# VH-VL binders against q9h9l3, part 231

Target 1, 176 residues: q9h9l3
Amino acid sequence: PRKMVAIDCEMVGTGPKGHVSSLARCSIVNYNGDVLYDEYILPPCHIVDYRTRWSGIRKQHMVNATPFKIARGQILKILTGKIVVGHAIHNDFKALQYFHPKSLTRDTSHIPPLNRKADCPENATMSLKHLTKKLLNRDIQVGKSGHSSVEDAQATMELYKLVEVEWEEHLARNPP

## First folded at step 13 (VH-VL)

Design ia170 (framework fv_fezakinumab)
Fold by ESMFold2-Fast, scan of step 13:
Structure ia170 (fold): chain C 176 residues (1-176), chain A 123 residues (1-123), chain B 111 residues (1-111)
Amino acid sequence: as target 1 above (176 residues)
Amino acid sequence: QVQLVQSGAEVKKPGASVKVSCKASGYTFTSYFMHWVRQAPGQGLEWVGWINPYTGDEFYAQKFRGRVTMTRDTSISTAYMELSRLRSDDTAVYYCARSGTYYYDSGPRFDPWGRGTLVTVSS
Amino acid sequence: QAVLTQPPSVSGAPGQRVTISCTGSSSDIGLGYDVHWYQQLPGTAPKLLIYDNSNRPSGVPDRFSGSKSGTSASLAITGLQAEDEADYYCQSYDSGLEGWVFGGGTQLTVL
């Protein structure tokens, strides 16, 4: 079997009116939830909106942040060839400017059995916070000081583990 | 209807630069990547790079880094590819082509393609 | 040089079946990246023929089909017609190059 990791990224607003989402932090954990990578990342463009309530990013975190080009290289070395788990993971891949194979991607926001276990509509896109509370009885993303990408990546891996056997069997019979 | 309309043929001398345009219509220009692909006479397809029209971010194949720049003008839904320090072996038809972004529902296949711009480099 | 390997030519008579192979490596097709196929008629731009290994865009006849296994993909054309005479290119994504890669192209001649 291939090794599995979970990823969660935090983005800040750049470009006109801060509408562009640029990578500002990335956390990657292994199957057991141990941290493999966790760095603040300096976008190449001027930050217009730190989005601190959601991202947890503040100006102080940018002072010694890893430049985007260097961080991207490090992250891609970890992700390549592995099964990558995330929540709404297309946003993370977009911020990384990265194309991961669909066959090795697991998005916990689009796994019908996971929603079913949470008593949610199978085809709805449920938040990570909601699924984690319903299925793991834990509160994440608490307060107004922003999210912890480490905490989010760990929760995402644990959520996937609840449906891993069932979903891997489904994917083997119905390749993406 | 989705269309990509490219600028007309160019004849350049070695050492010159050329800038090819690709005007998009019939879709939201900033929602898709724009790729550039070239084809030398009687040869195969060679990917040059892509630009994200929303952010202006660009990425080039290793072979072209240092000589190619990709830009866009969102006010007229037009993408540009500029190739500098031209050599005779840069003679090719240059195509623009649209792809989806990093969303897995809109896989990064190239559709549609522009009709191509012939760039001839000769002394 | 092309990263994906295709035979340079293939030929068949009207009504016959031909297949065009596309061989990659562990960094592209073998890593799980999808394969797309393009048809280029003489004097025209390439046109999407097959995407995500086996899917047909609207307007492509079911005589064209695609498949993928391991590090390779194949394009099958059944009931060959004169208008199928064209160059065919496979395409995938290579993780090591961080870019799209094409096969060298296969010229189909209908005799």
Scores: ipSAE 0.539, ipTM 0.834, lowest interface PAE 1.8, mean pLDDT 91

Design ia18 (framework fv_fezakinumab)
Fold by ESMFold2-Fast, scan of step 13:
Structure ia18 (fold): chain C 176 residues (1-176), chain A 123 residues (1-123), chain B 111 residues (1-111)
Amino acid sequence: as target 1 above (176 residues)
Amino acid sequence: QVQLVQSGAEVKKPGASVKVSCKASGYTFTSYIMHWVRQAPGQGLEWVGWINPYTGDTFYAQKFRGRVTMTRDTSISTAYMELSRLRSDDTAVYYCARSGTYYYDSGPRFDPWGRGTLVTVSS
Amino acid sequence: QAVLTQPPSVSGAPGQRVTISCTGSSSDIGLGYDVHWYQQLPGTAPKLLIYDNSNRPSGVPDRFSGSKSGTSASLAITGLQAEDEADYYCQSYDSSLEGWVFGGGTQLTVL
């Protein structure tokens, strides 16, 4: 069903010394892992640091990239009214300059039952790569050529599905 | 102690501009969004817009676009709101207020608020 | 006109309970955005009273409580005291306006 989606964004460095994180790619998948959106996005500011080792973004990807204002509108239309799953999702919402309702937000970096299944401390913030390896026996973000936001979004949805029933019941009793 | 200290009252003529300041202390200025909210005498609260002090990005309510400009100076942890082409119905107390950027920290609720700056627009 | 609808006034006697409603639409409260409540004493800045529908900041007494259902939220005040005379504002986020929205405010009178 389309009422739950997972998102992963890639950011590049803009501003002084490349310290500002600007949206440069966004991938959104549905509950089954099918791609609903995957576009390179052109920041409105000059790119100082592509952060290619992590982002996978190169100058070539910017040639036909969707301008930020247009991409943001498209992305928000997909996210509005849906349960949105992400990992450290506050970074994605910050890059989108978007306030999604907390009651419809699921952050796999802050779900205690998920950490418990991975034999990790409940209050620790574990990386997507670690949780995916531990719980799905799959290696993501391999090598130094950058991450795939599609792969990350798909892994994030699969991780959430492992605790979905338990966590939704918890949220119903303890609204965020 | 988290504080927002605003500049003093202003009296302006119609057509003038006013610039109100809000100095933050007791927290990391660039980690929170700063909002501006106004309240006309005897009326309710009206949201004007926000600035992200880290990036300098701004967003303004439709009613104020073209007349409001929000800026900040990170070296002195101060946010500014400038309203131009003032009309008598811009007479109001203008508040700055802090909010978080994501749901895991202080959230997007407004806390704390500055004490307000009265801007009076009259001839 | 405010985006969120509140009654302009409510009143009660000392020790009694009052409830202040806040009604939104499908683009704000109905979309799942949280509701916050602010208390404004005469001549002062608003102060956060309730956040994320039902949570109290430190220092806010238990007699203040909040709830949310569907497109509406409510602030309940029990054991009314004279010092509760104030204006109360609800607040949420509206997706169509991409901005923060307030109720018109409710003036509480303790009779």
Scores: ipSAE 0.616, ipTM 0.847, lowest interface PAE 1.6, mean pLDDT 91

Design ia19 (framework fv_fezakinumab)
Fold by ESMFold2-Fast, scan of step 13:
Structure ia19 (fold): chain C 176 residues (1-176), chain A 123 residues (1-123), chain B 111 residues (1-111)
Amino acid sequence: as target 1 above (176 residues)
Amino acid sequence: QVQLVQSGAEVKKPGASVKVSCKASGYTFTSYYMHWVRQAPGQGLEWVGWISPYTGDTFYAQKFRGRVTMTRDTSISTAYMELSRLRSDDTAVYYCARSGTYYYDSGPRFDPWGRGTLVTVSS
Amino acid sequence: QAVLTQPPSVSGAPGQRVTISCTGSSSDIGLGYDVHWYQQLPGTAPKLLIYDNSNRPSGVPDRFSGSKSGTSASLAITGLQAEDEADYYCQSYDSSLEGWVFGGGTQLTVL
């Protein structure tokens, strides 16, 4: 009965030598994979490195991008009170400057049963691309145009659904 | 090992500004958030805001927006809180406290705390 | 006024058990945010006593324990000692305020 969404963010490099990760796109999908939110987001700081190979962000995307403060408000309205699924989700929350309750957070990079199904070491941090290929027989993050945060959020939700019953039972017995 | 050392007590007139410092040692300064919390004499704890020493990003409690500014200097692992347009009810001990940036690593609990800086606002 | 509600005082004799409650709302504890507890001895800074509802930092004796249910949390102190006389504060995060919130504090008197 508590609603569930999946999130994936793309970050660009800001700050000294482009080492700071600033939010530049956010995609949120519902349980069935339908898009609830997908916007390019304008960082408040100068973009030093678009990281286009991975982010898919180009200067053109910034022209009509939603300013960070406004985008953050919209995103938090969607996330509040829901179970939020992501992959290495701490990076997304840090880029959003957001604290989501850990009891409502599901990180597909840290779910031992999911790694086990993929024939990976239970305590290893596996990439979204690897888990999606192994468990869903689907290639994501292909080509040189950068990643699609919509595609990544959808894959993340589908991966979680493979272990949802088992993992929710585990969390009920072993609260985080 | 991990320590937060704060600047000494200050006495200010109403309308003045005060800048309190918090020098960190024994850990990687940029890996944790730094919070500021105040406590008026005989009263409870009140959260003021946080700064990310890594990015310089800040977030302030609504009550203090427009009057508080948090900064840091990574070369000396020091965080600062400046409160302007002081009123007598700003008289309090101001603490800095460290937190993790997300539940995954060390969590958003406050540990350690500085010893506090007494700021007295009087005419 | 504090966002989280604690009794202003509790008292007990050495060796007894005391419990301190912390009541929040649907925007903080009720939304799933963890509760942390701090001990403040007279003239000192607060010290982390319990974190993430029920976990103890190294060096905190197991006679201190925490729990959380619904919109409330509790700190239990068993085998009460004179040195436990202090103020105790609960803390959580509030989504509506987008900030950390504290209880009003509970003064523990050891009789």
Scores: ipSAE 0.733, ipTM 0.889, lowest interface PAE 1.2, mean pLDDT 91

Design ia2 (framework fv_fezakinumab)
Fold by ESMFold2-Fast, scan of step 13:
Structure ia2 (fold): chain C 176 residues (1-176), chain A 123 residues (1-123), chain B 111 residues (1-111)
Amino acid sequence: as target 1 above (176 residues)
Amino acid sequence: QVQLVQSGAEVKKPGASVKVSCKASGYTFTEYYMHWVRQAPGQGLEWVGWINPYTGDTFYAQKFRGRVTMTRDTSISTAYMELSRLRSDDTAVYYCARSGTYYYDSGPRFDPWGRGTLVTVSS
Amino acid sequence: QAVLTQPPSVSGAPGQRVTISCTGSSSDIGLGYDVHWYQQLPGTAPKLLIYDNSNRPSGVPDRFSGSKSGTSASLAITGLQAEDEADYYCQSYDSSLEGWVFGGGTQLTVL
């Protein structure tokens, strides 16, 4: 059987006016929610905007952060060959400069049965915060001090587990 | 009209470097990856690497690491591939080709391709 | 050598059907990566013919179709025409190499 992991990344703003999203933290959890990886990551470019309200990243976190190339290698060793769960996961893969096969990718922002359980339109894109509150009765991403990528990855895995049997059967009959 | 226009043919001696250009037009240059693919005379296609014009990030095939450098100039929508320490077996047509930056939205398929630049390395 | 395996040549008469195979491994097609196909007419750059296993770009006739199963993919061409004489390349992504990989190419001759 293929192992399953969930990922969530935090990005900071680099480049002109801080418009480029560069990886600054990555958290990966296993099926049971145990942390497999959680590191602050040093972008190769000058950080223009820490986006702290959302990322939780501050200048102090960059002091001993793992350089991007090294962190990417470590992360890809964990992801390769596994089913990877995330929320709006294309943003995480872009920040990693990584192409994961679509047949092994599960995006909780685009799973119709999950939206049905949350009493949301099947084809709408709902936030991780909303789905977690509705289906797990848990508040995540609270306050103004930024998000925890560990918390987000754990919530994402738990959300997927609610529809896993149904969705895996659907994908087996309707390969992506 | 999306198009990629490449620089003209080059003739180099072994040990020299060559720099090929690829000018993009008809789309937003920074929203797609630019790939480089080569084809030796009478042979198949071989992927060299890609550059993200938005960030300047690059990724090279293992075979070319240490000898290839990809850069871009966003002010003129132009990507460059420089190959150093040339050998006779580097003689090939070098193509640039556009792809999406991620599988979901744009996909990694190569479309369009430049016309190709013939690089000849004398024996 | 090429990472993906294709027959070096195939041939058919006008109006016939030919199939070109593309065989990978557990690190590329077998891992779930999509297969794309390119047509290269003599003296020209490759052109996208089929993408994401079975989709056609605008302008490609439905005589061209693609499929994928396990570690292999196939390009089928029905109603062969003289203009189809070209080299055909399959392409995927390989996780072990962390890069795009091509088949060795198949030369189609219309007899």
Scores: ipSAE 0.612, ipTM 0.844, lowest interface PAE 1.5, mean pLDDT 91

Design ia20 (framework fv_fezakinumab)
Fold by ESMFold2-Fast, scan of step 13:
Structure ia20 (fold): chain C 176 residues (1-176), chain A 123 residues (1-123), chain B 111 residues (1-111)
Amino acid sequence: as target 1 above (176 residues)
Amino acid sequence: QVQLVQSGAEVKKPGASVKVSCKASGYTFTSYYMHWVRQAPGQGLEWVGWITPYTGDTFYAQKFRGRVTMTRDTSISTAYMELSRLRSDDTAVYYCARSGTYYYDSGPRFDPWGRGTLVTVSS
Amino acid sequence: QAVLTQPPSVSGAPGQRVTISCTGSSSDIGLGYDVHWYQQLPGTAPKLLIYDNSNRPSGVPDRFSGSKSGTSASLAITGLQAEDEADYYCQSYDSSLEGWVFGGGTQLTVL
């Protein structure tokens, strides 16, 4: 049996017109929702757009933030060899410049049984906020001051647990 | 039609540097990684590293760190690999190859490949 | 040295079946990373033959198939034809090296 963790990252805009998404916070929780990692991360490039409405990141969070290369090493040590759960997790992996094995990756934005439980079309990509409200009766990502990556990672793990048995059986029969 | 066109063969002396180009066409250059792979005469394939054309970020195999530099010019959809302090055992065909960035696109497999650039290092 | 292990050569007669093995370790294939296969005809660049263990790109005939189990993968070629004479390379990703790794290559002779 492999250990399981959930991850959620916050990105800020760097590069021309702030269009590049650079890692600025990462939260990782264990199966029970306990925080294993939660750090603000300093991008190697100049931040053009904090995207605060969504990221929750402000200039003060970058003071004493962990440099990207150091944070990446810490995060990869936690993720390697584990089943990693996330929502639209390819964005997190891109920000980390990391290739996690497909067979050990679980993306709650692409699990048909989860959408079915939420009365949504099975092949639609539903937001974490919508699925959490429908299935856990919990409001996340509320207000205009940004999201909590800890809250998002915890919600993501709880959503996965709702379909874990069914989805793991599906993956055993249909290896990714 | 997706295509990668590489620069022509080079002959270099030991200690020199070489810069190979790879011009992409038929797709959005900045949406994929570009990899460099080499093959010495009669030998197998060896991965050198990759560049993210969108950002210019690079990652090099340990063996080549300090000697290889990968760059790109998005205005002409061209990637470059420069290898310095050349040795005779750097003699090889150098290929560029495209990959997807992660599992939701074309994934990490290499397709297409350029035709290769032969670099000969001799005195 | 190649990171993934392949036999250096394999041979068969036209119409027969051959298999080419690719053996990795706990840091690559054994960790769950997919295996891809490339065909290299003499004097040409490698061409993607099989991706994500068992999938064929458009234009690759059903005679070519791939499989993966544990730390190893296999390429099977049935109904051998003279045009299949080539070098075959497996590829995966290695977490400890943080990079793509290739097998040493297998030369297929059809005669």
Scores: ipSAE 0.723, ipTM 0.886, lowest interface PAE 1.2, mean pLDDT 91

Design ia21 (framework fv_fezakinumab)
Fold by ESMFold2-Fast, scan of step 13:
Structure ia21 (fold): chain C 176 residues (1-176), chain A 123 residues (1-123), chain B 111 residues (1-111)
Amino acid sequence: as target 1 above (176 residues)
Amino acid sequence: QVQLVQSGAEVKKPGASVKVSCKASGYTFTSYYMHWVRQAPGQGLEWVGWIDPYTGDTFYAQKFRGRVTMTRDTSISTAYMELSRLRSDDTAVYYCARSGTYYYDSGPRFDPWGRGTLVTVSS
Amino acid sequence: QAVLTQPPSVSGAPGQRVTISCTGSSSDIGLGYDVHWYQQLPGTAPKLLIYDNSNRPSGVPDRFSGSKSGTSASLAITGLQAEDEADYYCQSYDSSLEGWVFGGGTQLTVL
């Protein structure tokens, strides 16, 4: 009876040469794909590289952006105690400076049955775009104007649903 | 061979500051978090905080906020913990300990640990 | 004092089995966070003994095992040996404190 949500975050480059990934947008959807949270977030340090082609973040989005500390508090209230689904989700949690229990975390980039279903090597880390195309016959992250974290979170939840029964059964027998 | 080598024992007066170092070797310094944990004589372990050597980001236990500062120098693979406004009950062995940086982990385990630095605060 | 509760001491004879409990709350072990165990021999730094509830690092004998259920965890030591005499600490992460938390430690005496 634990509720399930999916998360996807957009990061901008901060720190030396923009090499540090800092949270700039977060989207959270429920099991049915309805949006629970979607906000632009202002990093606590200077943005060096907006990474706009991938993040979709522009200077204008920072004007009404929620400060990091406040956004983090809001996001953690939604995530705490829930099963959280994401793709390469360690990047999202690192940007949030948040430690979610491994037993309540589902990373669609590290689910062998999902790769198997997509005719990909079980131990390979496949992109969200590739898995979504192969398994859901949908094109996401299209064009050069940046990704939609809402679209990515929705696709991630749908991918997880394809293996949910099998994977939950596996986790019950092989606790993480 | 992964090693954490800490600085030597310190004796300080109440109100002073102390800075303890932890030099890492045998692994990529910026790929792991560094934690600080203290242990008062005859007492248990108490977590102080962590630093991400890659970013310089820090996170401190509420009890130490305002008195502790963690820093690092990537050129010599060394982490530092400075504790200010020392009190007699800050007398403890201060350990550095390495952990993984993956945030979806349920709390990264501490391995290895430095041998500890005894800080004695007395008048 | 300590956030996780351990018995202060436990004792056994050579060859016997002892179990050390670690009790948390709904904000740490009960929320699903893993439990790690550390062994501290007199005058030394703690050493990782068990991680992620039940896994042993390379070099740790199989007579040490860990388990977790609900809000509690246990460390079991079978075939007790004199060199096992040490302090044992459990550790987890607490969401309310946003930090790592330790048990108060259990001193094992081998009689």
Scores: ipSAE 0.764, ipTM 0.894, lowest interface PAE 0.9, mean pLDDT 91
Fold by OpenDDE, second read of step 14:
Structure ia21 (fold): chain C 176 residues (1-176), chain A 123 residues (1-123), chain B 111 residues (1-111)
Amino acid sequence: as target 1 above (176 residues)
Amino acid sequence: QVQLVQSGAEVKKPGASVKVSCKASGYTFTSYYMHWVRQAPGQGLEWVGWIDPYTGDTFYAQKFRGRVTMTRDTSISTAYMELSRLRSDDTAVYYCARSGTYYYDSGPRFDPWGRGTLVTVSS
Amino acid sequence: QAVLTQPPSVSGAPGQRVTISCTGSSSDIGLGYDVHWYQQLPGTAPKLLIYDNSNRPSGVPDRFSGSKSGTSASLAITGLQAEDEADYYCQSYDSSLEGWVFGGGTQLTVL
């Protein structure tokens, strides 16, 4: 079996009116929740909106932030060959400008058994915060200080572990 | 209909630069990546790099880093590839090709392709 | 130069079945990345023939099929026709190069 990691990224606003989402932090944890990577990342473009309320990113975090291209290389090295778990993970991969094999991707926002376990409609897109509260009885993304990508990555991994056996069997029978 | 219309053939001397354009139509230009692939006469396909028209972010193959610059003008749905310090072995047909992003259903397959732009480098 | 390996040429008579192999490595096909195939008729731009290992775009006849196993992929053409004479390229993504890679191309001749 392949090693499994969970990823969560925080984005800031760049481009016109800050509508472009640019990677500003990336956190990766292993199966046990240990942090493998957690870095602030400097976007190639000027930051217009730090989106601090949600991202937790402040100007001071960018002073020694890792340039995007360097960070991307580091992150891809970690992800290569692994099953990557994330929530709405297409956003993370978009921010990374990266393609991970579909067969090695697990998106907790699109796992019907996980929603069923949380008494949610199977085909609905539920938030990480909601699923974490329902299934793990834990509050994440609280307060006004913004999200913790490490906390979110850990929660994502723990959620997946609840349905791992069932979902992996399903995927084996129905490969993407 | 989705179309990619490329600029005409170019003849350049060694050491010069060439800029090829690719105008997109029939789809939302900023929703897809634009790739550049070249093919030397009688040879195979070689990926050069890609640009995200929405952000302007680029990623180039290692071989071309430092010599290639990809840009876009979203107002006219046009992508550009500029190759500098041209050599004779840069002689090739250069194609632009559209692909999806990971967050789009079309995925990383290249479709469609432009008709290509012949760039000839000769002294 | 090509990262993926294809036979330089294959041939067949009309009506026959031909296969074109595409051999990758543990950093591309073997890692789980999908394989796409392109057909390039003489003097024309490449055209998408097969995507995501085995899917056909609209307009591509069902006599074209693709498969993938391990570090290799294969394109099969049944009921070979004269118009199938072309160059065929496989494509995938290489994690070590962080970019798309092509096979060397296979020239298909219809006898």
Scores: ipSAE 0.020, ipTM 0.622, lowest interface PAE 5.9, mean pLDDT 91

Design ia22 (framework fv_fezakinumab)
Fold by ESMFold2-Fast, scan of step 13:
Structure ia22 (fold): chain C 176 residues (1-176), chain A 123 residues (1-123), chain B 111 residues (1-111)
Amino acid sequence: as target 1 above (176 residues)
Amino acid sequence: QVQLVQSGAEVKKPGASVKVSCKASGYTFTSYYMHWVRQAPGQGLEWVGWIHPYTGDTFYAQKFRGRVTMTRDTSISTAYMELSRLRSDDTAVYYCARSGTYYYDSGPRFDPWGRGTLVTVSS
Amino acid sequence: QAVLTQPPSVSGAPGQRVTISCTGSSSDIGLGYDVHWYQQLPGTAPKLLIYDNSNRPSGVPDRFSGSKSGTSASLAITGLQAEDEADYYCQSYDSSLEGWVFGGGTQLTVL
């Protein structure tokens, strides 16, 4: 079977009025939640808005951060050929400028059985924080100092494990 | 009705540069990638690269790096591809084509395509 | 050279079935990337015919179907008509090249 990893990225605001989301940190964990990658990443464009309350990124993290092109190469080597789990993962892939096969992508914000277990409408996009609290009885993204992408990636993998057997069977019968 | 309208045919000498335009209408220009694909006479399709009109980010096929530049002007919903240091084997029809940025955004298939711009490189 | 392999030509009579193959590698189709098919009528731009292996855009008749298995994909055309004479291209994404790749194209002749 194909190996599975979970990813979570933190983005900062670049471009006009800080509206462009640029990669500033990436964390990747394996199936058991062990960290495979966790680096601060220097965007090629000037950072307008660190979005620190959500990203946890501050100016000091950029001082020795890995340049985007190098970090992207390292990340893609880990992701290629694996089942990649994420939450609203399209934002992470856009920030990486990366096209992962949809047949190998698992987005915990778009898995109807997961929403059903959380007593949420199947087609709603629920936050990682809400699903983690409801299904794992764990509080993540607490406080005002930003999120931990490691914590988010670990929670995302654990959420996927709750529906893995059911969802993989569904995907085998209903290939995207 | 989504449309991509390209600039007219060009004739260039070896060593020159050519800039082809692709004007989009009928959709939100900044929500989709714009790709460039070329086709030499009697030959197959060859992908050149993409630009994301919202961010201005670009990615070029290895073969064209250092010679191709893709830009856009969001005020007129137009994408450009400039190819420099032209050779006779750059003679081709150059197409622009739209794709989604992720499978939730219509996916990465190319639809629609512009009608193509013939670029002839001859002495 | 094209990255994906297609036969250069296929032919059939009106009403018959033809199949066009598209063979990739472990870095594209074999890695799980979807296959799309384009029809190019003489003197025109390519038009999306099949996307995500087997889906038809609005306006494409059900005589056209696609499938994918392992490192290969196939386009099937049933009930051949004269207006089906065209070049057909498969397309996927290649992880090693980090770009879209096309087959060499197949010229369909309706006899």
Scores: ipSAE 0.697, ipTM 0.879, lowest interface PAE 1.4, mean pLDDT 91

